# Ledger of designs, part 20: miniprotein binders against Protein EXORDIUM-like 6 (EXL6)

Target 1, 305 residues: Protein EXORDIUM-like 6 (EXL6), of Arabidopsis thaliana (Mouse-ear cress) (q9m8t8)
Amino acid sequence: REPPSQIPNGTLDLSLLWYGQFTPTQKERVHDFIESLNFDAKEGLDPKVSAWWKVVESYQERFEVKDIYRQKKSNRTVAPRIKVKVVRSYVDEKMKYGKELTMGNGEKLVETAIGNMSKVVPVVLLSAQVRAHGVGFCDGTCQHNALAKIKGQKEPRRYIMVSNPEVECPGECAWPFHTADKGPRGMTYQPASGEVGADALVIQLATGLADLATNPDLTKSLFKSETTPYNDDVKKNHESSSMYIVDPATKCTRVFGSGAFPGFTGRIRVDPITGGAFNSHGINHLKFLIPSIWDPKTKSCWTPM
Below, E stands for the ipSAE of ESMFold2; O stands for the ipSAE of OpenDDE; V2 stands for 0.75 times the mean of E and O plus 0.25 times the DockQ between their complexes.

## First folded at step 12 (miniprotein)

Design n6 (from t36 with Q57E E58I M60I E68M R77V D81T E83K L89F; at its last look DockQ between E and O 0.21; V2 from the best seeds 0.00; counts 0 for: oily stretch 60-78 1.73, pae E 17.9 > 1.5, placed apart)
Fold by OpenDDE base, look of step 12:
Structure n6 (fold): chain B 305 residues (1-305), chain A 98 residues (1-98)
Amino acid sequence: as target 1 above (305 residues)
Amino acid sequence: DKITVTVRVTDEGRTKTFKFTVDSPEEMRRIMERIREIIEEMNPREVEITIHTSDPEIAIMFALIMAMMFRRMGFTVIYITIKITNGKFTVEVEGERD
């Protein structure tokens, strides 16, 4: 039994659906990024992807700790950790529903990603070949953290859908690895992976994951057990908290470091060998560029650097 | 637009700083050679170069070249940092060696 002063750790089990053709680099980059979330190696260079994820995890404390204190009269509560794992990976290279996605087809992709698993978070990745306008992409965003009604299920399921924008709308979603369509010309950087699509995809995924993991609904899904220390009534009130911000990563879109402004990412690093831009380190010293996260306490974007 | 290059070398707690102003691409090469000479002469364990310019692409390019030079000279260069200072771009390269 976990100490009463601790919120139980949660596990985010991801079911990946790769829709379309992806390069090995793209697939590897996504997997490496996900593995980096919980990679808490003492040794290594800072900033770390795992530190970034800890900020995401801290949202659970912000929303729930007060309630826990009220319920358990505890003076100290430790924020839960969110372990992220890929539990399923399905590849549809043939693109069963075609290249042009509709909202209806998008829902089917989510269903496919879920399969028969009731507790997984479906992550649908759309390849560069896919035209995703029909599902709302390339209109200011290339990722969705949303709820989908799934056939046969009473409750809607939260999902992440991300698109590789390298072909369809690089100017909207591949910045800073591609020139932006709007705003100052600014500076463009090389992707750390060497592939624009791979790094852009990771940015979208990171945004989606952060937004999903900070959503109050996650507590319902991750911590719903017989031993859940949370009263259902208290959970409903979390949304009314002045500290609650919906989609904190999306709120800080195009902010990658301190001092960011339109056309400038903010403080970032460039690999001296490859020229790739990054602001965090993952597993095996891999370098990533990840989005900032809104901090409701400071009313500013928290940046890795 | 003028590019300002600051080189700081440190050895055993002793630090020397050199400042250069570059107004042309040709001059950049000259400055790079001068920097090399300084490092060779002083044989420092630590080197830091700061490039301040309104053109970040030039700054990055110069930084990458300098990083390469540092590596050839036995320094470990971990990263290049880009930031904004006083409305201009600042690129920093740090190197260390045994």
Scores: ipSAE 0.418, ipTM 0.796, lowest interface PAE 0.8, mean pLDDT 87
Fold by ESMFold2, look of step 12:
Structure n6 (fold): chain B 305 residues (1-305), chain A 98 residues (1-98)
Amino acid sequence: as target 1 above (305 residues)
Amino acid sequence: DKITVTVRVTDEGRTKTFKFTVDSPEEMRRIMERIREIIEEMNPREVEITIHTSDPEIAIMFALIMAMMFRRMGFTVIYITIKITNGKFTVEVEGERD
């Protein structure tokens, strides 16, 4: 039988730039997480990374954020199905701009990740060798979902930047795999991959992807022309971005399960083989700890468990 | 403040409940050893431990230590839940094994 063709689809093309030296585990973990976003087989164990991604894809409809994203009355709500694909992976082990990045050099890395590709989201991954404080990392910020001005381009480009925090700021950005620097010291757990940096990078990347994909402008970009021809609306007449929920995954920093409070992750599981903490399953029965998503209806974090 | 601990052990759908009251956190190691003894004696497939305390550090430390004990004892499914109401913590640690 033919599946329903009324559900729209889109593709989120990622261009990865690996700046500095990474272990094989760190590289594999990130790639496995990205692939797990698309893995929707019923044979997989629940909770699934892909089920979490479906919440992200349908954020506007699921949480009834009506003031930001309104359509005419309908018995049906249309949400994108977004496949996430790595279309380029570039490795700079020599660290062209050194170990101490500035905002300017950080933007040059974004330009490099974009290259000649006009429709990619650049993802810059900084190794533990990098001092990323100069690009605004640490001190309350553990990943970037931001805009960069790119030479020769009219519009600024959205990018994600993540940094392995295990050397520079593990107490700020590697919890629960390291004791916290601020607030209640809290519980610590083992990373399911066996490497603090690998699992911290996944949390950061998941947070950045969720914040990017819940942005109403991305949804409009993916599906703008599905039902209307382009005539007489050449200029941007009205912008409602001031009404959107700002970065709902970042808003749930340090929340990984139900019942979380400062110093406690919330309800999560421990893998009996690795001893690692997780709240979701991906490809090949791999286990991941991924962030929660702000639910404006309940004024609390939606959690994978 | 007084610490109360409830241990529920379940095997083949039958549940037995043990309750403890601890007047000080210094006695917590004795309670943890008693919990270990109960689990070893009864060999249950499911254990649920509930603690009530007003001390957030005790709530967190107890949850972590019980989860680690369950892992060492071969429990394959481990859950930790902490609820706070008016400055009082309820911690639930659940374990399941074959």
Scores: ipSAE 0.000, ipTM 0.243, lowest interface PAE 17.9, mean pLDDT 77
ESMFold2 (binder alone), look of step 12: mean pLDDT 81; pTM 0.801

Design n7 (from t36 with Q57E I80F D81T E83K; at its last look DockQ between E and O 0.06; V2 from the best seeds 0.00; counts 0 for: pae E 19.4 > 1.5, pTM E .743 < .8, placed apart)
Fold by ESMFold2, look of step 12:
Structure n7 (fold): chain B 305 residues (1-305), chain A 98 residues (1-98)
Amino acid sequence: as target 1 above (305 residues)
Amino acid sequence: DKITVTVRVTDEGRTKTFKFTVDSPEEMRRIMERIREIIEEMNPREVEITIHTSDPEEAMMFALIMAEMFRRMGFTRIYFTIKITNGKLTVEVEGERD
């Protein structure tokens, strides 16, 4: 088979599980953020959420991805696109598996988000009613991009899990919308949505999506290739510069703008109408505060501002 | 507005405490140099620095400079705490090294 002349565009199909009770603002905020990733219109205010997402897409120009597609000579000017789509949104307000997460019921939530669908990325969103420290939240971790063993499947499944931190650990996971528990607590800001939980969920989801979508193990899934055009030997123990850029959004935790340092977000703006902090624009003129992403081209945390 | 700086240096359970009261922010460079000299002289395993100030910008600058100084001096665990109690700002910077 002939190698492609260009790495094809891919898709990231998300299956959302809303576990517990969420406000309409929280649900709308997350959906609007996801749609904003695909919003690449010329009009509208900069910086855009989609420009941030293009940094994630640029990871497809890494040596490992080019090696998979055998692109020996490339005059590419832009990276392949990754379209993000919500293909299912399931709500469990009654919390079938309880309010206290363990490894076991955490895996059941992932299984529920998958349902009978293949080739989706399960995204579990935990309401403020859920205690998630049993799976590592609130102790240095505010979102998961991780693997889960699924009954009846040989390979583990990649998932994203995020948690509304307003109750359990606002000082760990809701900064800059709440004073931090450790380190410089610095200034705080108001959430642009008006709800701490809504904007904290967006930051966590953005981080998880960026870490997931930059993972080279997902390249085939993102592009929905039925068969690689080349020998699977490319997958064997190939060490490259990607070993130094794992989880590039988590690597830049608490950096939201240029000039950031502990206790200071970096350069961001405040909406004159809502008083809310933001660094990017999405659909419908919405304003979002989104995290930075390590950019291998500049060897620094890329910030929207 | 008095600025109070407390420096605690600890090695193997032995602690020495140094206290400074400074009448102006302009003397903060002098205090930072004194802190550096104390750490170089005593080579402590643990350092705790507490500053009381009413100026948030000074507090943040102090925390950043101390953290970078600790990192360059080989401290492997560095923690900051900034709290506001009854209108007073307290900055604590802690460093540990093996």
Scores: ipSAE 0.000, ipTM 0.127, lowest interface PAE 19.4, mean pLDDT 76
Fold by OpenDDE base, look of step 12:
Structure n7 (fold): chain B 305 residues (1-305), chain A 98 residues (1-98)
Amino acid sequence: as target 1 above (305 residues)
Amino acid sequence: DKITVTVRVTDEGRTKTFKFTVDSPEEMRRIMERIREIIEEMNPREVEITIHTSDPEEAMMFALIMAEMFRRMGFTRIYFTIKITNGKLTVEVEGERD
């Protein structure tokens, strides 16, 4: 089978599980952010969330181009697009498994998010009410991009789990909207949404999504239900090279703009009216602060600004 | 107590010195950003930052931040000089690059 001349577009169908009580602002902010990923309006202000997502998409190009090259010496292919859509949203306000999550319960949440859907990417969002230490949060991170073994499925499923850190560990996961617990105090800013938890949650989600979408397993996940234009052997033989960095957003944690250093976000913008910090624009001129992404070519963090 | 920050930047024999007086943590943060801007603008081979303060913790944290900044900017030689004079701490952070 000949490789395609173009890398096919992929789709991330997200199944959201809202575990606990979320404010309308939090829910709206998450949805708005997700919708902003593929919002390529020409008339929008720069920088754009969609431009940020294009950087994420470029990882797929890098991996796939290499695979194509291995199969057939072909001309440069067009970079794929990754369309992100919410296809399911489930709310558990009662928190079936309680406020204190264990690893086991975390897995069950992932299962719940998947349901009977075979292709969806489960995204588990934990409210501020949840104590997520048991699932590994508030120990340097408040998001996971990981694999979970799901009952009845042979292959593990990639999932994203994120927590609203505003109550449990704002000093670890809500910077720069909260003072950091460790290291230099640095500058702190107001959230663009007006709610620390909402913007912090978006940072975690953005990190998780970027890390997931840049994972070498993405090709498998995106094209599982489709006839792959690539040989299976080639897909499995991703060489461990500098081009295949894992979790590029996590690698650039706490970097939001150029010139960042401990205690300083780097170059960002502040809304003169709200005081909210941002480095990108989404749908309807919404302002977001999103994380940087490691660029393996330049060996540096790519920043929106 | 006020904190005094002195920034000396040298490139190709040209030296510029900036002196800041800081009276709050917030101002210190702004000064750090200003220092970054100065270094980026001038692209010097050598930078020396001196902080003089009665707060040792603040001095040390500042020094560490500057050192990390130097590292990220490609400075290959980074070192600290710590002095105590009249009950105040002076920390000098020096960075050099080719």
Scores: ipSAE 0.000, ipTM 0.237, lowest interface PAE 12.4, mean pLDDT 84
ESMFold2 (binder alone), look of step 12: mean pLDDT 75; pTM 0.729

Design n8 (from t36 with Q57E E58L M60L M61E R77Y Y79D D81E E83T L89F; at its last look DockQ between E and O 0.26; V2 from the best seeds 0.00; counts 0 for: pae E 2.1 > 1.5)
Fold by ESMFold2, look of step 12:
Structure n8 (fold): chain B 305 residues (1-305), chain A 98 residues (1-98)
Amino acid sequence: as target 1 above (305 residues)
Amino acid sequence: DKITVTVRVTDEGRTKTFKFTVDSPEEMRRIMERIREIIEEMNPREVEITIHTSDPELALEFALIMAEMFRRMGFTYIDIEITITNGKFTVEVEGERD
């Protein structure tokens, strides 16, 4: 068989599996968010989704991050760019493995998203019809950025799994678009897209992508460059990974702007058309609410606003 | 426990300030209606509303109500900011329109 084409250096190729039934708005919103990561036009409105993504990219060159991961000194003044693109979008509306996830069928979904592609990040999107408690959703977790063992492969594969939480756990995983079910009842907002599920999926996907893109083991394996944005010796210390900055977007759960506290998103703008909360702009002047990212220099969450 | 509200309305570079002090959250509904009346009467292009309170639930409720009021009145820029200093919440809701 023909060898696969090499992807460009600095490209994060996503293979999406849409498991269950999604509205057109939900699919469009996710794709528009992904495209917005690459949108750096000068005439776009600030704050930009792409500016947020540059913070994620900065992990490659930040001294504080390099010191934590024992990465080599670099003469680069700007972090390498990571272009994010969807290379496959597979739809399983009939839910071949059922509506209730277990560890076993969750791994099969990841395998399905991978297909025969050797250099993709599988992204499994679960519709509201899917009960995902069996893989940890709605129990302190609203997205997964994790490893799956793939049959026929020696090394596990990194994946992202997100779930539309409208039915199973809107109070935990759709805030601020739904009243919180734990802690302060909190302030709630309309979703800028008009659909709770669409904007909740974007928050979860943004979190998973940021956590994935800052993981040095995954980025090294995806970018076959003579130079790596991360120290080559990080793998040597894999057993002590708990001391690293792990999942910097997840560390900032429920923080969307400066001054956030339990029940308040932090500084926020309100869309005059939809009444929806947002903190960033993407393509086509779309407005998004995206999570914050832990900043090791300030030991606090970097916020879009 | 005292709540202070400052309303700054601006049009064509001129700013007028209204200040209210209230002793209870129940009087806040009356003040919020007075704020709506001021904005309707003066038709300003910019409004900045500041509230100081020690009550986080009032701070959040006020911010949401003012933001929705701005939206219904045709403001196209609506910004909510809350800061905490010395156990007090300062809520700032800003509205701008053409």
Scores: ipSAE 0.525, ipTM 0.835, lowest interface PAE 2.1, mean pLDDT 81
Fold by OpenDDE base, look of step 12:
Structure n8 (fold): chain B 305 residues (1-305), chain A 98 residues (1-98)
Amino acid sequence: as target 1 above (305 residues)
Amino acid sequence: DKITVTVRVTDEGRTKTFKFTVDSPEEMRRIMERIREIIEEMNPREVEITIHTSDPELALEFALIMAEMFRRMGFTYIDIEITITNGKFTVEVEGERD
């Protein structure tokens, strides 16, 4: 089958599982951030969260679009857009599996987030009450983009798991809104939302989403349909590409602006009213601090600022 | 450590620059008042204040104060940015009005 002339836009359907108690601000902040990914308002201030997401989308151009257009001898490449939507939201305030999570329980949370939906990306959010060291958090990271084997499914499912670090390990995962445990003290900032946990959670989520969306496996999930003319052989070659890197947002951890170095975020903006730090604008002029993304072409971290 | 404050005011394509060096927070407050006077006298549409210091917290504090001043003066666009230049922190406060 001839490859399509244009790669269709993909949709990332998120199923959220809120495990534990979250503040309204935390929930709203997460939702607002997600909605900001595809919010391309012409009248909005720069930098934009949506511009950041376009960089994420550009990874698809590098791998999928390039191959498709090479086949068609087309000189024009158009990167597909990835529309992100929350299609399900489930709250477990009672924390069915307790406050201390094991790896086994973590997998069950992923299963719960998936439910009966075959094409959703499960996002498990762990509240500040949860002790997440058992699932690998608070050891340099508070987010996972990983594959889980789901009972009854032949193929493993990619999931995002993020933790609110404000209680368990703020010095590791809440920087720059909290003093870092390691490295230069540097400067700490106020969170734009007013809550350390909310903004820290968004950083983790943003990292996870970016890492997930840039993963070549995403092509299978977002673009693969029974009618998709994509050659499966081409997809396998993407992993071998010298330009491919795994987890580009994680690679640029703690980089929020140009000129970043240990203890300094890089160039950053501060809200003149609240004193909150940000590097991007989302929906309704909301201000966010989002992570940088590795650019394999420039071999540097792309920053919003 | 000395704090360098640069004030750039622009109106109708004309730019004036004022540079101050301060050695204490008290002196910084005096400079802020001087900046107020400059802005009031010139009534510029655009103002940029750059604070260069080794103490980023102090710089940010003053930046926020200046931002508030801009707001009270009717500036509709106010921006604060922080970066590092020549090993010191640089905080910029920008105000724009019609």
Scores: ipSAE 0.729, ipTM 0.921, lowest interface PAE 0.5, mean pLDDT 88
ESMFold2 (binder alone), look of step 12: mean pLDDT 80; pTM 0.783

## First folded at step 13 (miniprotein)

Design o1 (from n1 with M61K I65R; at its last look DockQ between E and O 0.34; V2 from the best seeds 0.48)
Fold by OpenDDE base, look of step 13:
Structure o1 (fold): chain B 305 residues (1-305), chain A 98 residues (1-98)
Amino acid sequence: as target 1 above (305 residues)
Amino acid sequence: DKITVTVRVTDEGRTKTFKFTVDSPEEMRRIMERIREIIEEMNPREVEITIHTSDPELAMKFALRMAEMFRRMGFTEIYIHIKITNGKLTVEVEGERD
């Protein structure tokens, strides 16, 4: 079968489940961030959240797209775009399963987020009120990109779960907006949104999304078509390659700019009015601090700044 | 620890650089006033202030004050950059105006 002339763009349809009570700022910040991913305004300040997302998209070109087009005479591959949109938002303020989550309950939350939609990516957001130790948070991480077996479905579904760490473990997951529990104290910054929980939540979400979007499983799901030859053998080869890294955003945790080292974020900007730290611009000139992404070519963390 | 403040003023392609060394936080106030005077006198379109110090809190405080000054002076684009240069904390305040 002749490979397609162009790989089609993918779409990530997110189904959000807000578990617990969230502030308006937290909700708005998350939505604004998501909308910023594909906001390619010609006019705007650099660096951009969308540019960061382009790096995420480029993983498809590096590992999957390149191999798909190996059969093509042209060595030039164009990375497909990944459009991200929220298609569903569900709020459970009552916390049906309580504030102390177990792994089992976590899975149920994922199921709830999926609902009857077969093609959505469930994103479960846990409020600051939730104790998320039971689902593996506050032990070095406050986000998961993982697979869950869903009752009634043959194939496991990939999901993102993130926690607002502002109460439970700010020292682990809210840096640099909170002093870190481990390592050098370094500098702490104000969140650009004015709320530690909001900006920390965005960092976790950004990490989860980047890790999910760069995962080969997603590539398979997004680009597997009758017209797009996806060779499973190629995947195996890439996994064995030193260039293939799983969870590139997680790998670059706590790196927010060039020159980063333990206790220092790297080069960042500070809003002179709010004192908020940021390294990227989103929609409506909103300022965000987003994580770096591992670049397998340079073997370093790519940073917006 | 000595604090070094470098002020670069650019107007119409001409750049002037001023370097100040401060030994105490009290002297920092004096430097801020001096910087104000320089900017007022030269009326530049672009100003860059670089602060080298081991005291991050002092640097940030100074930077924020300078940024506020820039705002009041009509600068429309103001940036504070924090980085490590030559093993030292560097805070840069940039202001641009039409």
Scores: ipSAE 0.394, ipTM 0.765, lowest interface PAE 0.9, mean pLDDT 86
Fold by ESMFold2, look of step 13:
Formats: structure tokens, C-alpha cells, sequence
Structure o1 (fold): chain B 305 residues (1-305), chain A 98 residues (1-98)
């Protein structure tokens, strides 16, 4: 088989459900962050959100390339691009299932986000009005990357659920934009958007997307093929360096820059315009604070700066 | 109890260093005003400020106030890094402008 002319590409089609009331800033911030994943700024604006996303994409590198390319002296890997698109955005400001989230209505929210689209990743965004503690938020968990059984489907569906923690648990899930409730209270910063809830949602969504996109069980969905030469998981765990790392962004919780330690984010930049803290650049010169990602090669958190 | 502050100002590769030793956190406002005066008089392109303290609240206040000062003075790249070594905090605030 001849080598491909370019790196294989995949898609990650998101169906967003906005459950409850969100400000325009919260909605715009999330959409701008998602768009920034595949946007390469060239004006020397580093670090970049897209460079962070390329670290996520590198988890889909395939070993044993010599079998694929029929090369005897090479074991090169390739990393695909993953294009992230919002294909649907559904708003339920009336909160059809009420303000208290249970396991039962949580499943209904995932089904609602899917709608009639069998090839999407549902993303449920819970407003600050929603009490989500009953499904595990605010007790060691600030976002869900999980499986749900969907009525009428054989295979469970992976979904992301994030909550605006501004009311229920800001000291746990909105740090560093709010003083921590427990442990070292350390350094806090202003959000670059001007809204704690908006930038906290971005942190939690970024964590969930990175953890989801690095999960090998979604490889076929990401690349529109049941099997390709570049994503054959049967050969993935042949050597120690091919070991799967579970939830690599969650593994780096509260690390935002080099030298982080409890109570302190690590090295951070301050936006001269807004005074907000950031570690990456996205579209339209927007600035974001995004989590770090565990790097199995260095056995440490890859930090944007 | 003793606080050491080092200010490094750099313009076109030439660096000048100012050092302050103070016996109390209450003198910090005076030091920040002196730093402002140095920056206004010398108009450097780069400033690096380092403070050693064992007080996390002071470290936070100093870092945030220095970053705000740099914003008002027209610095376009502003960095904060707080480190811990042997139980002591080192506060670094850096500013760069063209």
C-alpha cells in the first residue's frame, strides 16, 4: 500500500444543549473557544489554543507504521487532525426537567442533545441555576466525560456534561477565578471574559473535550471509518510507549502553566486590555485560560506556557 | 520578616539592577512607588521584579498590584510566576513593551 499524501483527518461533530439561562458572554465564549481549536494564529501570538489541541490530536498517533507503509526500516507515527464543529445548538431556557438534575433526567438531556443525529457527540451545558450535585458535580468532579445508554441503541454513547459552577461550587470548580473552598487558597485571577461563569465553563469544556478526544474507543467515530491503517487499535499496546492514558486533561487538574503547585496556577500571562489571566490565544486575538494535558512521553503535564 | 526585592530593568540588552531590603510588609507600598519612579525615569523595554516572602497573601497582593501597574504603564506582555523553594515564596512579575 502506498503512503498517504497527507495526515488522515477526522471530525468531531458537537451537538450542544444549553440547559437553563446563560448570558450572551457565556455562549459566545464557549463558541469562540471551540472555533479556536482549529484556528492557527500567525501573528506570533503564542501560546495558541490550536497548539494545545494538537497535543490532544497526538494521542491518535499510530505505531507500527512499517506494517501500514510496508517499510522495513521505519516505525514512524502519524498524528491526524481532528476538526471540531458545532452542528447543532439547542437552547432550553425553561428547563423542561426542572432545576434539580437526577440520573434519570440527565439521560433525557443527553438524548435531547443527540436529537435525530446519530453521529454527534452530545454536549450538555448546565446553567448556574441547575443543582447538579445529585449526579456527582461539586464532589470531586467539575465535568463529566461519560457513557449513556440511549433508548433504541445497542451501543452506549459518550457524552460531555459541564456545569457553570458559579453558584453551586465556585470554590471547587471555578478556581482560579474564585477563591478555593478547601486547601491552599493561594492566587486567584480575573477572568479574561469578565465573567467567572464563562471562563469556568471553558476550562471544564476544554477538559472534557481533551479527555473525550484522547479516548481510543471513539477513534472510528472521529475518522469516519470502522478501520483505517492509522487507527488500528488491535496493534496499539505492543510496546510500553503505546500505553493508553485515561483522561489526560483531568489528570492535570489545576495546572495551567509551568511550575504549578497547590494554590498556584503556574506561570500565567495577564491581558493588558482586560487584566484577565490567560495562557493561550484563539480566534480574533481572544485569550483563554485552558487546562494542561498529561504527556506520557515526559510523564508530566504539558503546559501551554 | 525580612523581605528582599530585586528590580531588573533592561533596554537594548543593557540591564540595571536595584535591590531593596525591608523589615516589614507595611513598607511594600513605598517600594512599589519607588519601582514606578524607576520605570518612569528610565523608560525600559523590559522589567523583571523578584520578591522573596513567606507570606502567601503578600505574594498575591504584590503580584496583582505590579501587574496592574505594568498595564497602566503600557507594558503589552505581562507574566506572573509564583514559586516555592524551601518553604519560601518567590514572586516574579515581568513586563515587556516595544
Amino acid sequence: as target 1 above (305 residues)
Amino acid sequence: DKITVTVRVTDEGRTKTFKFTVDSPEEMRRIMERIREIIEEMNPREVEITIHTSDPELAMKFALRMAEMFRRMGFTEIYIHIKITNGKLTVEVEGERD
Scores: ipSAE 0.652, ipTM 0.868, lowest interface PAE 1.3, mean pLDDT 81
ESMFold2 (binder alone), look of step 13: mean pLDDT 75; pTM 0.723

